# Miniprotein binders against tRNA-specific 2-thiouridylase MnmA (mnmA): the designs that were tried, part 8

Target 1, 344 residues: tRNA-specific 2-thiouridylase MnmA (mnmA), of Desulfotalea psychrophila (q6aiz6)
Amino acid sequence: MIKNITGIAMSGGVDSTATAILQKQKGPVLGFFMKLNQPDYETQRDRVSQIAQKLDIKLEIIDLTEEFQEYVLKYFSASYFKGLTPNPCIICNKEIKFGLFQQAILRQGVERIATGHYAQIHKTAAGYQLHKGVDPHKDQSYFLSRLSQEQLAHSIFPLGGMHKGAIYDLVEAHGFHDFRGTESQDVCFLEQDNVVDFLEQTAEFSASSGNIVMNDGKILGKHKGLHRYTVGQRRGLGISYPVPLYVINLDVKNNNVIVGENEQLFHKTMAISDIHWISQPEREDLLHASVHIRSTHKGAQASVILKENNRASVIFDEPQRAITPGQFATIYKDTQVLGSGVIL

## First folded at step 21 (miniprotein)

Design r1 (from z1 with E25D)
Fold by ESMFold2, look of step 22:
Formats: sequence, C-alpha cells, structure tokens
Structure r1 (fold): chain B 344 residues (1-344), chain A 99 residues (1-99)
Amino acid sequence: as target 1 above (344 residues)
Amino acid sequence: SEELEKKIEELMRLLYEILRELRKDYGSPRAVKQVAELIFELIRLIEKLKRTGDPEELKELLEILKKILEILKELGIEELAKEIAEAIKEFRELLEKLK
C-alpha cells in the first residue's frame, strides 16, 4: 500500500546516500530532492539523479525556491541588518525541510520521511524525544531543536546511531567511492561562504557607515555597515592597536561596532526569547541544564530561569565566550534536546 | 577598590551557592523564580560596578540584596539568608567609606 512507502530526502551527499541505501533494504522507498536557492543547483540535481538511478530509486523534485526566500533568506538578511547573527539552518529545518517539504511528501501518501541527520528520535509514553547522535563530531541535534512533535513523529534518522567512518564504509560497499574528500559549504545558499557579498546583492539592501569604538567611546576607525561584523570577530577590522581587538558588540542604536580585548567577550549571563520546547521541562521555575550557544559550542552548565512569554534568563556556571545575539541557545538534559530560544 | 573586589568575589560565590540550593524543591515556583531573577540582575550589575566603581550602582546592589534576603527568608533558607544579611552589612560599610 502507498502508506508503507518511506520517503527519502536525497541531497547528493554521503549521508543522504547512506540513508537511501539503509532504508531501501527495509522496504519500498521514494526519493525526494528539494530545489532551493543552491548556487550550484543544476550540478547538485544531476548528482542526486545519478545516485537515485544507481540505487534504482524513483526521484521527485519539489521546488521550494519561493518559500525558502520567504522563510529563510528574508530572515537571514533581516537579522544581519539588525546587528544579529542568524542561524538559517535551524529555520530551514523547522519551516522547510521538516515543514513544507515533509508535508508535500506526506500528501503523496508516504508514511514517514528518512533524512541523513546525525540525531536520534526516541518515542516514550510522554511523546517523542530528540537526542544527540552517537558520533559527537557529527551530531546535528542542535540544528533540529525547533522541531514539533508532529514533525518528529513523521521522521526517521537512520544515521543517528552510527559513526561517520561507518557511513563511508557503507556507501563504498555499495559502489560509491568518490565521497571522501568532498565537502559542502556551511550555508547552502552562499558562494564560498561570502555573507557580505550575498547581503549586499539583496534587493532590500541598506547600510550606513559608522564608527568602530572602544567601550569608553574612543573612536578607532570606521565601518561600512554592521552586517560586515560578528561578535568575537578578530580579522577584518582595519584598525591599528597594540593588542588584539575583537568585536564585542554591535550597537544598532548608535550604528557603532564596539571592540575590546578577548577578556571582554566572556559573560556569565544571557537572556533568550521565543523558546520552543520539544520536551516540556519538569519544573516551571528553574532548571539546571547544559546550554549550547552555537552549533560548535561544547555546552556549558547553566541555571535557566523560566519567564513569561517564552523567555528565559540564563546564568552559566562558568563564563562563556562570544555569546552572540541572534544565534540559538539549545537546552539539553544529558543527551536529550529539551528545546531552544533566540539569544538576545 | 581591592577591598571592593574581594567582597564582590565573596558575594559571587554566595550567589552561586544560592542557585545550587534552589535546585531543591521549596514548593514555591514564584519565589524561586523571583530570587533567581534577582541574582541574574545582580550579576549583571556587578559587571557594571567593576567597570565604573560608581557609588550609585553600589546602592542599587544593596537594594537587590535586601530583596534577595526577604525571599530567602520566605523560602526558609535561613543559613544563606544570614550570609546575605552579613554581605549587606559589609557593602553598607564600603558605601560609607566611599562618601
């Protein structure tokens, strides 16, 4: 029956290929590839098509270019021009990959969709839980921290219990020997990771020159737009100073880039907003949890004070470097993702 | 200045001790939220005070400490309330020196 077919999210990489191999061994599958604003879409489409043909998987292309622009690209651009540093992959997962893409696949009568994410879904009496993948260097649970219960219920993550080396061994055993040495960009719609060029080509682009200042107000130079800078940045400041200086803050009100020494990047506190819970915390007041302030962060123990309107105040046990407004803080209990919020 | 920095370090250790104590179940989520949020605001104020040394910020620190003391007593956390009361006394003395 149509309802016994598993959908496979295919993207042309090693992880999606391994996912397709594993799921085809378990039953009938249909492949799906989403068209977005990929810089090399035609090459990627051709690659996905060749992989699908080699695996004898029927492939359908779902065009979500307009939706990706509306949900992800507008968010990305608006964030930078407001002095925030966004995380487009988290938004893409929530709104596109597990949102509109998943819904389009389910409407064809497919029961569930498998993707190549390194994360684990556990069904319990209280609902679905999201857990870290077992390979700590490939774990992607941070990027899935805004998924709903319904989105998790329709998802399969076959790679969550595996290490990256085993994935390469699997695809090589099935005739794919060219994945080693190929890597994708960090952000799928950027050419060579050039955020500034992308932002300045946006139809709504608008930026003003301003000052690069110390905390005491001393002017050290000028900048060509806040969108060119990120908290913690060392390079590209264009200033001369006896010791290394870093971007400490982006002051939107005064249109200033605030710089200082490395020690000024460390803070014990942060505020977060727009919290989404995959799993509701057991207490309504205070929890002590591991908080990851970006995808590459190792996590830090913190007191999380739950406030009204999906906000929280966070006190870290130890100071954290380069807490960056606009990024997501993801809250973990051991391996379990509880939820995430936006850093203020 | 060195005396102020020493007292701030002692206060910071006390604030984290209170946060650890609040992990216990005290049956009043409202009061736990209130004291934890006051600690959050106090840590942020301490960062300002270290930068400026401003007596007005030291006055504000004392006001927050008094609110923390009230809630600790409400929760029945008597030993830590006593330690906060001693901290209030010490910072009050420091403020008098800075006049």
Scores: ipSAE 0.859, ipTM 0.953, lowest interface PAE 0.5, mean pLDDT 90
Fold by ESMFold2, last read:
Structure r1 (fold): chain B 344 residues (1-344), chain A 99 residues (1-99)
Amino acid sequence: as target 1 above (344 residues)
Amino acid sequence: SEELEKKIEELMRLLYEILRELRKDYGSPRAVKQVAELIFELIRLIEKLKRTGDPEELKELLEILKKILEILKELGIEELAKEIAEAIKEFRELLEKLK
């Protein structure tokens, strides 16, 4: 007699381990680990295998290296060379983790897939809603803002209603004592914040020197490629000026890094494109909502003017610092994620 | 100038009052979108005007205000339309002085 099986996304970290423990208590499970371009893949694979063995969970490896290159790495590199600052985690979640990875798991007869994300899925009469995790310091809902209704329907987030301390207690009670104090926020294909090194090692790498200029055109120095800079950056400019200067814009047309004082980073408006709605707004014209312009942003109230072709014009109630083209603006109503778009 | 900056500040407060008013249901999503987008464009123009002081940008500001006025009247938002009409008068006088 066959039983409904829950898939577990296992990565070797404390959150995925806690997820595996919790879901195994509820029924039969299968573990799944995805092979991407992890710089320490062999070490991570061995660690995931040992965790799965200790928990008596059958583990399968799904190789998505080529797909990760196509969907995530090419997007990442192309964005930087266009003067944009991308968010690879949002794209990886949409296309890889909850896309191709989820699809491969479901094809093996698995009912649903649990991951260690700190977010909540609420099923309502109108469909599935994505909500912030209850632990405000660990909430990951920002990174999940492009998931579809189908992707949410097949997903379980057991940690969404829990705080991080309880997660450590849980895994320690099951014999895992080496997780405390070992957190990292590195991007999964980079070693220790080496974005520039990664980009310059790309086989299709192409960048040229240019000027570091003020808004009025005054040349203050030279740069070694636009890919080395992000809006809001102060460090690594290599210029002398009486007050601190920040990157305020990347001028691709003229190959210039435009710098200015902190005050020039504040804007009341932004435009976004390629909007994806998890939950359709009630109005088709205008909404007033909390908008997060990056994962670490505290959110700001804004008027969101809905336009054709999945675009919007956003007017913040208060000026926002370092609005960065290429990043995602995620639109919230209270704890609910409505959707997200790309900052222009 | 200091006079221009004061009038811009007053206009900015008025634009946000209009945005708050548009949260009500006026039965015309197209008109609401249109006036809100004009406000978006106007805020961006104001930031450029503060940096450059260019009289052509002040002329463009007046044209946008006239469009906002027309749509506010269409939506029946009469008190705010009256305030926009007064702003148009004030900025037209400022433009004349700047020439």
Scores: ipSAE 0.849, ipTM 0.949, lowest interface PAE 0.5, mean pLDDT 89
Fold by ESMFold2, look of step 21:
Structure r1 (fold): chain B 344 residues (1-344), chain A 99 residues (1-99)
Amino acid sequence: as target 1 above (344 residues)
Amino acid sequence: SEELEKKIEELMRLLYEILRELRKDYGSPRAVKQVAELIFELIRLIEKLKRTGDPEELKELLEILKKILEILKELGIEELAKEIAEAIKEFRELLEKLK
């Protein structure tokens, strides 16, 4: 019988290391590491290589730097300059990690790829379902909400049924004692605090000064570009006011940053577009579901009104804070991810 | 005004009751979608009205309520249709007082 080889996405973190350990116990494996636009690529490469060597796993490097720039960084920059706040990890998962990276691994004769994501894949008669990971503090299903049936069919998430503490115990039992306490987790390519510097180094950078205003039009100050601001932001406004003020909206038409008090961040409604369904809803008109408006959101019950052209109108049972255009709204039924759309 | 704020609060509760009722199978996905979308539009209008207090938005609110009433009758949701009809009467009286 021919051997079923499992590919392991190795990234140098505790979760990918635990995944490699678990999958090697089950059968033959090959390790794969993505070269992207990481600022610390050489350090990360060396770390992954050392882990692979210690585990006796053959490692291959797949260079996707140009594709990451085209699919992820271009999207990221364009979004900010349009007054939107993007989610590059969702796009990276769809287009890179489970897209081009997965396809390159499959061409090596590998049948499936395992990653260290805290999420579950359930095969049913109706197709593959994506479910939350069992550990509620580590669940990553939000970031996987754009995956296709084909992408899920070729994926394994060995950590989905486990808690983080067991993962640390596992890697420590195999000689890896430097993960616990460092709090260095698998990380999106770019963090919010470094966004402005990154955007301003883009070759096509262009930004216009404008006003910081309240909803009634009162001018409180000036800004040096809409790309410097995100809905819900309090820091970096450079204005003095008797109570805390937050960015409540980015007015692209008038080039204004609109600010207000925390209470003005709460809304009961939102519209979403470009919906991708992992699992089609049972009804064609209306569903009542849990909607997450960002990765750190607790989830909120909502009525989701299905419209033409992959759009929906969403009515939350309770007001939600800082609904942010450009982020993804992920729709859950119990533990199951049904799909996601872009917040308008 | 205090009276307007009270009536808006009562209307919001009613709109959510309708949304909960629409979870049942009424056999008309088009009509369910239409009334739910009207409720979405109305909630957004109410948020504007609470900030602005604009009488013109009260008139728009009444037009949306009339459309909701028609669809609730079409779906056979009679008790909530009666409550919407009462809300229409109340907001019409408020609009009249603004003359």
Scores: ipSAE 0.861, ipTM 0.954, lowest interface PAE 0.5, mean pLDDT 89
Fold by ESMFold2, fold request of step 23:
Formats: structure tokens, sequence, C-alpha cells
Structure r1 (fold): chain B 344 residues (1-344), chain A 99 residues (1-99)
């Protein structure tokens, strides 16, 4: 049906708007908006429709509400059952935005899909590489570390070589004067709190109360379900103690939240599993690379020891705070994303 | 306690030197993985030993060091192997003092 047409992932924010502007300058485009369980779906739909109309872009809505709801319940429940803290945004990118959404767009005959992500795709003789966006404050490459070669091959990231200020200038030059100074509307609505609240509304999700304990077994209070707590967390514990206490571990076996002092959060070692490589490492034994243990982490140099079954042992050059099972460790070589794995 | 802490700090520096040395191509990915994994296990054990001072954990540390020594010799990394051998001697002496 539609050849030589670029799909545009439109969300109503400045980044997706800039993406649409840039791609329309290069050729025919078709806009796509995905319907999920967004809290403000109707407002977002109206906004994206108005932007598409102003840009003279045909807009299609792809309804993934049922698939998203089932996936979120399954992923979060499985993570909770194992005492893990999930990363919904990484999984949503892999399975929903560049998975179901991308595939639905491609089935309409569109060749490639542009999104407003701050990351770079480099095509080489060895395949597609994912690189950090040039704006270090907006770089989103961490969240894209699970993408496959096929997903990258169908993707365009026009904003990856740009800074956020230039994006505002671009949209203003094209008649969009309402974005500067407003909150970002491209934030991931799959924040942990939103997912927790959503899952607790379903009849199939079940969690039990338990104790908040010190390492020595002293009971300090009760928790309202392990899924409500994250390693490194200080607020929301509802306990009284002479010094600040933090969640150190989630003990599924005994249904306990284990707390301790800040010093107990620092570790030099980490094990990871389920590694996905965007770019295969050149060595099969040992890497020395920058490892990010969450999106807000500045990265830390580490030795990554490759093991069977897509596992690795990680030794950081310096201790890292609040290494959180269930989150993703993303492995970088300079600006290049090599891959990511699940923290154990 | 202070003596043990100082020897652990020296050992940690040595372990990181070995990790840096393993960045070179030694032609045996399996041996490189094995010694690096032993270092990983040893660092985890050291974190426990620093909290507890348990002589049984010190015995386990010595067993891991012996395995590291064997693989370093296999890889021909002789200067660091000699330093590991010296560490083994020092930790044996510490273990005897804790009896």
Amino acid sequence: as target 1 above (344 residues)
Amino acid sequence: SEELEKKIEELMRLLYEILRELRKDYGSPRAVKQVAELIFELIRLIEKLKRTGDPEELKELLEILKKILEILKELGIEELAKEIAEAIKEFRELLEKLK
C-alpha cells in the first residue's frame, strides 16, 4: 500500500512535533498515535490531532489498550513474584512502542518509523548501532537498550543529533509557540507508582502484608506488599528509628522488607541475566565498559565477565549505590550501547 | 582487625591490577573468564569478611586465591602470580593468628 512514506510516532509533545516537522520536509509522511491506558488519553488524542491537522499530516490511531493491559499485568506480577523491581519504560519500548506499535505501522506498507527519541542510529557494515543522543541531559539510549536489529532497521531518530533548545527553536519557527516553558508531555506514564496502582485494581493481582526488619531480625513495622518498595528507598517506610534507614533488600521467601543504613547500599559487584546485545562484543570473555544501573545513573566503569546463558558477572571500579534487582544494567562502549541485562 | 583490613586493601588493589592485565589478549578466553569469575567471587567474599572477621571465610578466601594463582601461571602472568603467592602466605599467617 504505502511505499516511500515515513511513519511518524506522534504523542502531542514538542519532541514528536519536531520529528514530524523534520520528516515532512524530507518526503511524504503518515502520523500514528497509539492508544494505551494513558491517564489523559482524550486530552492527548485531541492535542496530537490538532498538531497533525496543523502540519497537514494524516493521523491514524492504533488501539493497543488490551495488549498493553495484559502485558503490564503479566510483567509486573512476574517481577513482584520474584522480588524484582521492574523497569516498565525499557520493556514498553521493546514490546509496545517498537514492537506491537511499530509492526502495526509497518503492516500498512510504511517503510520506516520516526520517533522523537534522543538517541542515534548508526548503520555500519556489521549492522545497526545505537548511540547516545548528543544532548547529555536528554539522552534516552538507556531506555532503548533492548531493541533488536530489525527494530533499529525500521527506526529513525531525527532528534538524536540535536539539543533540546534547538528543538524548541525549530517548532517555534514552524508556528508552534506553546511548548517552551511547559512540562514535557513525552514523559513515560509507566512510572512505577502508576503501574502499582493499576495492577492493584485487578482481581487477579494479590499481595500480602509483612514485616519491615533490620538485618538482625528486629521488627520495625509492617509493609503493605513487597511490590510497593524499591531498594534504596527511604521515604514511605512508616517507621521510626534514630538514624535514616533505607530498603536494602526485598526478601520474598520470608515476605520481609529488609532495611539498613546508607552504607549498606554500596556494592562493587553485580550479577545480570537475560542479556540482549544490540552489538556483539568483540571479546567473548571480558569487557571493560561503562555500565548504567538505571536511567538516572551517570554510568560507572566496570569489568563485565561474560557467562553462559546470557549472563554476566560485573565488577565495578568503584562501589555503586542501590543496585536494584529487576532493573536493567545497560552496557556502553563510549557513546555506543552494546546491550543490557536484568540485574539479579 | 586493622592488620586484616590493610591486607584486604592490598589484595583488592592487586585484584584490580589482574583485571586490568586481563584486558590484554592471552589467547585463552576460558582461562580469562575463570580467573575473572574467581575475582568476582573473591570480592563478594571480602565484603562479607570485612563485616564478620570470620576465620572460615578467611579459609575460603585462601582457596580462591590458590585457584587464581594456578590460572595466572597457566596464562603466563608471572609477576602478578608472584604477588598472589605472597598474598596467600600473608593470609595464611593471619589465619594462624586467629586460632
Scores: ipSAE 0.853, ipTM 0.952, lowest interface PAE 0.5, mean pLDDT 88

Design r1 (from z1 with E25D)
Fold by OpenDDE base, look of step 22:
Structure r1 (fold): chain B 344 residues (1-344), chain A 99 residues (1-99)
Amino acid sequence: as target 1 above (344 residues)
Amino acid sequence: SEELEKKIEELMRLLYEILRELRKDYGSPRAVKQVAELIFELIRLIEKLKRTGDPEELKELLEILKKILEILKELGIEELAKEIAEAIKEFRELLEKLK
């Protein structure tokens, strides 16, 4: 083990560049770039190489294209075909970025990897805690809610205590002036607009047409496969109605898209499964916590009833809109991520 | 009916009061979980009832309330148990009117 070397996950974005700068100031570093069959891989590779050269960082490329397909893309496709809305970024972080990629870096004799994620790791006597980044607009702790203690032990988040503005200032002070206005989505390679096209190109594609229906069973039209719809969706329904209609639920059994008014999207309850705990809750019965039902959700206060087999029933204090099966619910105590589960 | 809606709103407030009370340490995590799960089921049922208006769901609501009542008594949560008992009476009366 080469003591005191930090691996830097470099993507060519402002956050990874800032991370590289900050870690280089602390000690020796090695740069690593992940190849995942990005559409613009060559351009991105060249950019990362230029940044690494400018920073005098040795860069290694790790190819995980096959692994990404196996662990992330298959999950993504299979979920939609089951009428679920996946979160590939959470899976990618767990299995690829802090999984296989981290392991590959650690095998090089590096003790820890640094990434540009806006989150914080606190080491305690009881283990590693994951906390929100201090910038509420940039907090990425939701996407890290499936990390293990081991993964956290080998991770550094230098940006977790910083605001985005300070990051730009930092990189500009080091001669990087071209990052402003470029939002790099570091982890999600699939644009939402391309989801349908991607799914239909998969070898496993077997979608069938069905009915768009109201709760009373009234047929309003036809859909072109459940994979094209998600809870809360308004666009692309192809129906005419006096008031705005939204996808309320996907009835996989009957191959129906159920639509209704906005009020029908609000619920006080949900069930979650496959809970992963980063930090074990203090109680075994009932938790009061902030629960985020998607990455963009601000969190809602809820009672979390802990059940057997890593399951829970959740009662929100206030109704929540568009609770979506397949998405992840992340459970917080203040800034601390306790864990996450899959919404049923 | 406006009356049913009002009663449901009152019941919902009561259920959340019970949930808040259950945050206290009663030394009976199993009982706490049971009550909380019943409340979860009941809230889901209420949401369904608002949509369907099915009187049979009102009967189910009463059965769940009775179970909640028994566990609250076991836990010694007397004041909230009394309120649940009153709610049961009120919903029974309403159910009789709907027959």
Scores: ipSAE 0.866, ipTM 0.955, lowest interface PAE 0.5, mean pLDDT 92
Fold by ESMFold2, last read:
Structure r1 (fold): chain B 344 residues (1-344), chain A 99 residues (1-99)
Amino acid sequence: as target 1 above (344 residues)
Amino acid sequence: SEELEKKIEELMRLLYEILRELRKDYGSPRAVKQVAELIFELIRLIEKLKRTGDPEELKELLEILKKILEILKELGIEELAKEIAEAIKEFRELLEKLK
């Protein structure tokens, strides 16, 4: 393979298309598309192929279906059956997109890989930093919080300094007029983001009925499996009560869904484990940082108490709603992603 | 009781003041971690105490406050140590009333 070719992660969406356009303007490129467990793979493959052909980009398909099942789908299913709410996109980015996919591309002699992520990579004397994208409504840095220094070193995020409107204008100027108003799904392997349908179609599926209870143990109804519920959920409880009730906790030991009023969802503390640092904190004891408890969270200032074995205790300055075990807490200093850990 | 709720609110404000003070460099990461973790434990205990009203949890609160006081003195944070000592006195009196 010739030197200085940039790999392009192409997915058939507007962002990957804009990325391909921008990188081809800078030099020779090769396109790469991942085959995973996309529900409509054939249609998406055809779309990516047409885009690549229109842009005169050679396209290779890399089949990672087995690896996606092993690293992402297994994790996803196991989490729900343990009463946890997982984040498959964070794991896919770490293990698949910037892991096995990136490595397969690099082995072909490509030096760097560009993706359509709305995030920024800053190279400093101390290493690579990951920063929020400039468009606050499209920022994807939360989902990239587990990337290693090596993974960042091989990555290019051309859209990180741009706003979404400019992206639509760019692709339209190059003959792509069908993207505006089109939305992509949040999780690539789900039909209409239906977690329950996916889990119940799994061959290893097994779930037990149990009780829906208040904190004091009062039984209000029955549930058809803990996997059907997430902390903060209001709908789908199937119970009658004078005021709105929400899932407060999933009690795996007793197979109970614990419910309560909205005020019971607010907590000032959480514990996190399995922390990965993109950038090591300057202090070894305590830091004050913005912590995001899920991708849609506004972020909240907190004291982060650093503990042994990649754990931390977190004290928020203000109570946070629906802190959800199994999700990732991502730790920011201003726009910089410091790292993330799993909420306990 | 309403008196307990008022004192808990005062204590919570004090705990956050201590957390803000710990952002300064005190040269003892071990002690900073230790007092911050005690504050973490105490906030969780307070949430439980508000639900239950259990006098045993009030006793535990007092024991944690004593540990916090000791470490604040070790770090030389005298003004906040005095405020914690006063809080200990106040909660001890409340515990006696709940008997």
Scores: ipSAE 0.854, ipTM 0.951, lowest interface PAE 0.5, mean pLDDT 90
Fold by OpenDDE base, last read:
Structure r1 (fold): chain B 344 residues (1-344), chain A 99 residues (1-99)
Amino acid sequence: as target 1 above (344 residues)
Amino acid sequence: SEELEKKIEELMRLLYEILRELRKDYGSPRAVKQVAELIFELIRLIEKLKRTGDPEELKELLEILKKILEILKELGIEELAKEIAEAIKEFRELLEKLK
């Protein structure tokens, strides 16, 4: 193992560039770029290469295209076909970015990888803790909620203690002036973020038409497959009604899209399964915690009832809108990520 | 219907008060977990009941409340147990009126 070399996960974005700059100031670095199923791979590769050259960083490309398909794309498509809304970024981080990609880097003798994620790792006597980034608008700890202790042990998040404004200032001070306004939040493997087109091009695509119904069973129209709809969706229903209607639920058994008014999207309860704990909770029965039900959710106070087989029942203090099966619920104690589960 | 809605709102407040009380250490994780799960089920039932107005769901509500009552007594949470007992009486009376 070569001591004092840090691997840098370079993507061509401002955050990874800032990470490269900061880590290079601390010691020797090696740059790494993932080849995945990016629609614009060549453009991204060229951009990363230019950044690496400007920073005098040796860049290696690691091809994980097949692994990405196996672990992320299959999960993504299969989830929609089951009437679930996936979070491919969480899976990608667990299996690819901090999984196979990290392992490939570590096999080269590098001790740790640095990424541009806005989160913090705190080493304690009990192990590694994951915490929110200090910038509440850029916090990415939700997406890292499935990382193991080993993955955390080999990770560095230089941006976790910084605000986005300071990141721009940093990269501009080093001659990078073209990052402002270029941030994309789109799914990295989708062209124009078109989930439907992607799904319908898969070999496994099989959709059947069904009914769009109210809770009382009233049929309002027909849908062209459950994969086209998610909880809270308003657009693309193709129905006329006196008041705005939203997708409330997907009834896979009856192949129905259930719609209703906005008030029907609010619930105080949910169940979660397949919980992964980064940090074991202090209690084995009942937790009071902040629970995030999606990546953009600000968190809501809740009672978390711990169950057998990595399951929990969650009671929110206040009703939450559009709790979506298949999404991840992340459980926080203050800034600390305790763990996450899949919403049922 | 207005009376039922009012009683449900009062019950919801009581259930959340119980959940807050359960944050204390009673030395019985099993019992705490059981009563909390019953509260979870009851809240879900209430949310359904508000939509359906089904008297059979009101009967189920009463059965869950009885189970909650027994566990609260086991835990020694006497004041909240009394309030649950009162709620049971009130909902029984309401159920009789809805027949």
Scores: ipSAE 0.864, ipTM 0.953, lowest interface PAE 0.5, mean pLDDT 93
Fold by OpenDDE base, fold request of step 23:
Structure r1 (fold): chain B 344 residues (1-344), chain A 99 residues (1-99)
Amino acid sequence: as target 1 above (344 residues)
Amino acid sequence: SEELEKKIEELMRLLYEILRELRKDYGSPRAVKQVAELIFELIRLIEKLKRTGDPEELKELLEILKKILEILKELGIEELAKEIAEAIKEFRELLEKLK
């Protein structure tokens, strides 16, 4: 084992660059860039190479294109075809970035990998805890809610205690002045507007036209496949109605898109399954916690009723809008990520 | 009806009060889970009932309330049990008026 080397996940962004700078100050580092068949791979590679050269970091490229297709893109497509709205970033982090990519790095004798994620890892007697980053606008802990204890043990998040402004200052102090004004995309591999096009180009694409209906069964129009719609969607319905209508639910069995008014999007309850616990709850019966129902959700206080087989029933203190099957619900105690489950 | 809506709102407040009470340690995780799950089911039913106004759903509501009452008594949550018993009475009276 090469003692004291930290692997740096380099992506060419400001956060990964800052991470590289900070870790290099602490000790020897090796840089790693992940190839995932990005449309702009060559441009990204060149950028990362330039950054690595400027920082005098040896860079290795790890190709995980096939694995990304198998674990992330297949999941993404299959979910939409089941009437679910996936979160590919959570899966990518679990299976690829902190999975196969981390493992490949560790096999080279590196002890830990550092990434530019805005989250915190706290080592305790009971294990590793995942916490929110201190910058509430940059917190990425939601996307890391499926990491194992082992994955956390081999991870470093140098930016978790920093604000974005301080990151810019840091990289600029080291001669990187071209990062200001660049924003990260919410979808790590696809633009939201291209989701439909991507799905329809897949070999597994099979969509049938069906009805857009009200709760009373009134037909308002036709849809061109359930994969084009998600709960809370208003645009692209192609229907005329006196008041704004939203997708309320997808009826996969009958191949219907159910629409309704905005008030019908609010619910106090949801069920979750396939819960992964980073930290075991203190109680085995009922938790009061903050629950985030999507990556952009600010969290809502809820009673979480723990069930068998990693399931739970959730009662929100206040009604929540557009609870979406397939999305992940992340359960927090203050800043601590307890775990996450799939919304049913 | 306005009367039904008012009663439902009062019931909802009571259910959340019970949920808050269940945060205490009663030494009976099973019973806590059971009553909490019943509350979960009941809230879902109420959300449906508000839309449908179906008397059959009101009957189901009463049955769930009875089960909640039994568990609250088992847990020794006497004050909230009394409130649930009163709610049952009120909803029964309402159901009789709707027949």
Scores: ipSAE 0.863, ipTM 0.953, lowest interface PAE 0.5, mean pLDDT 92

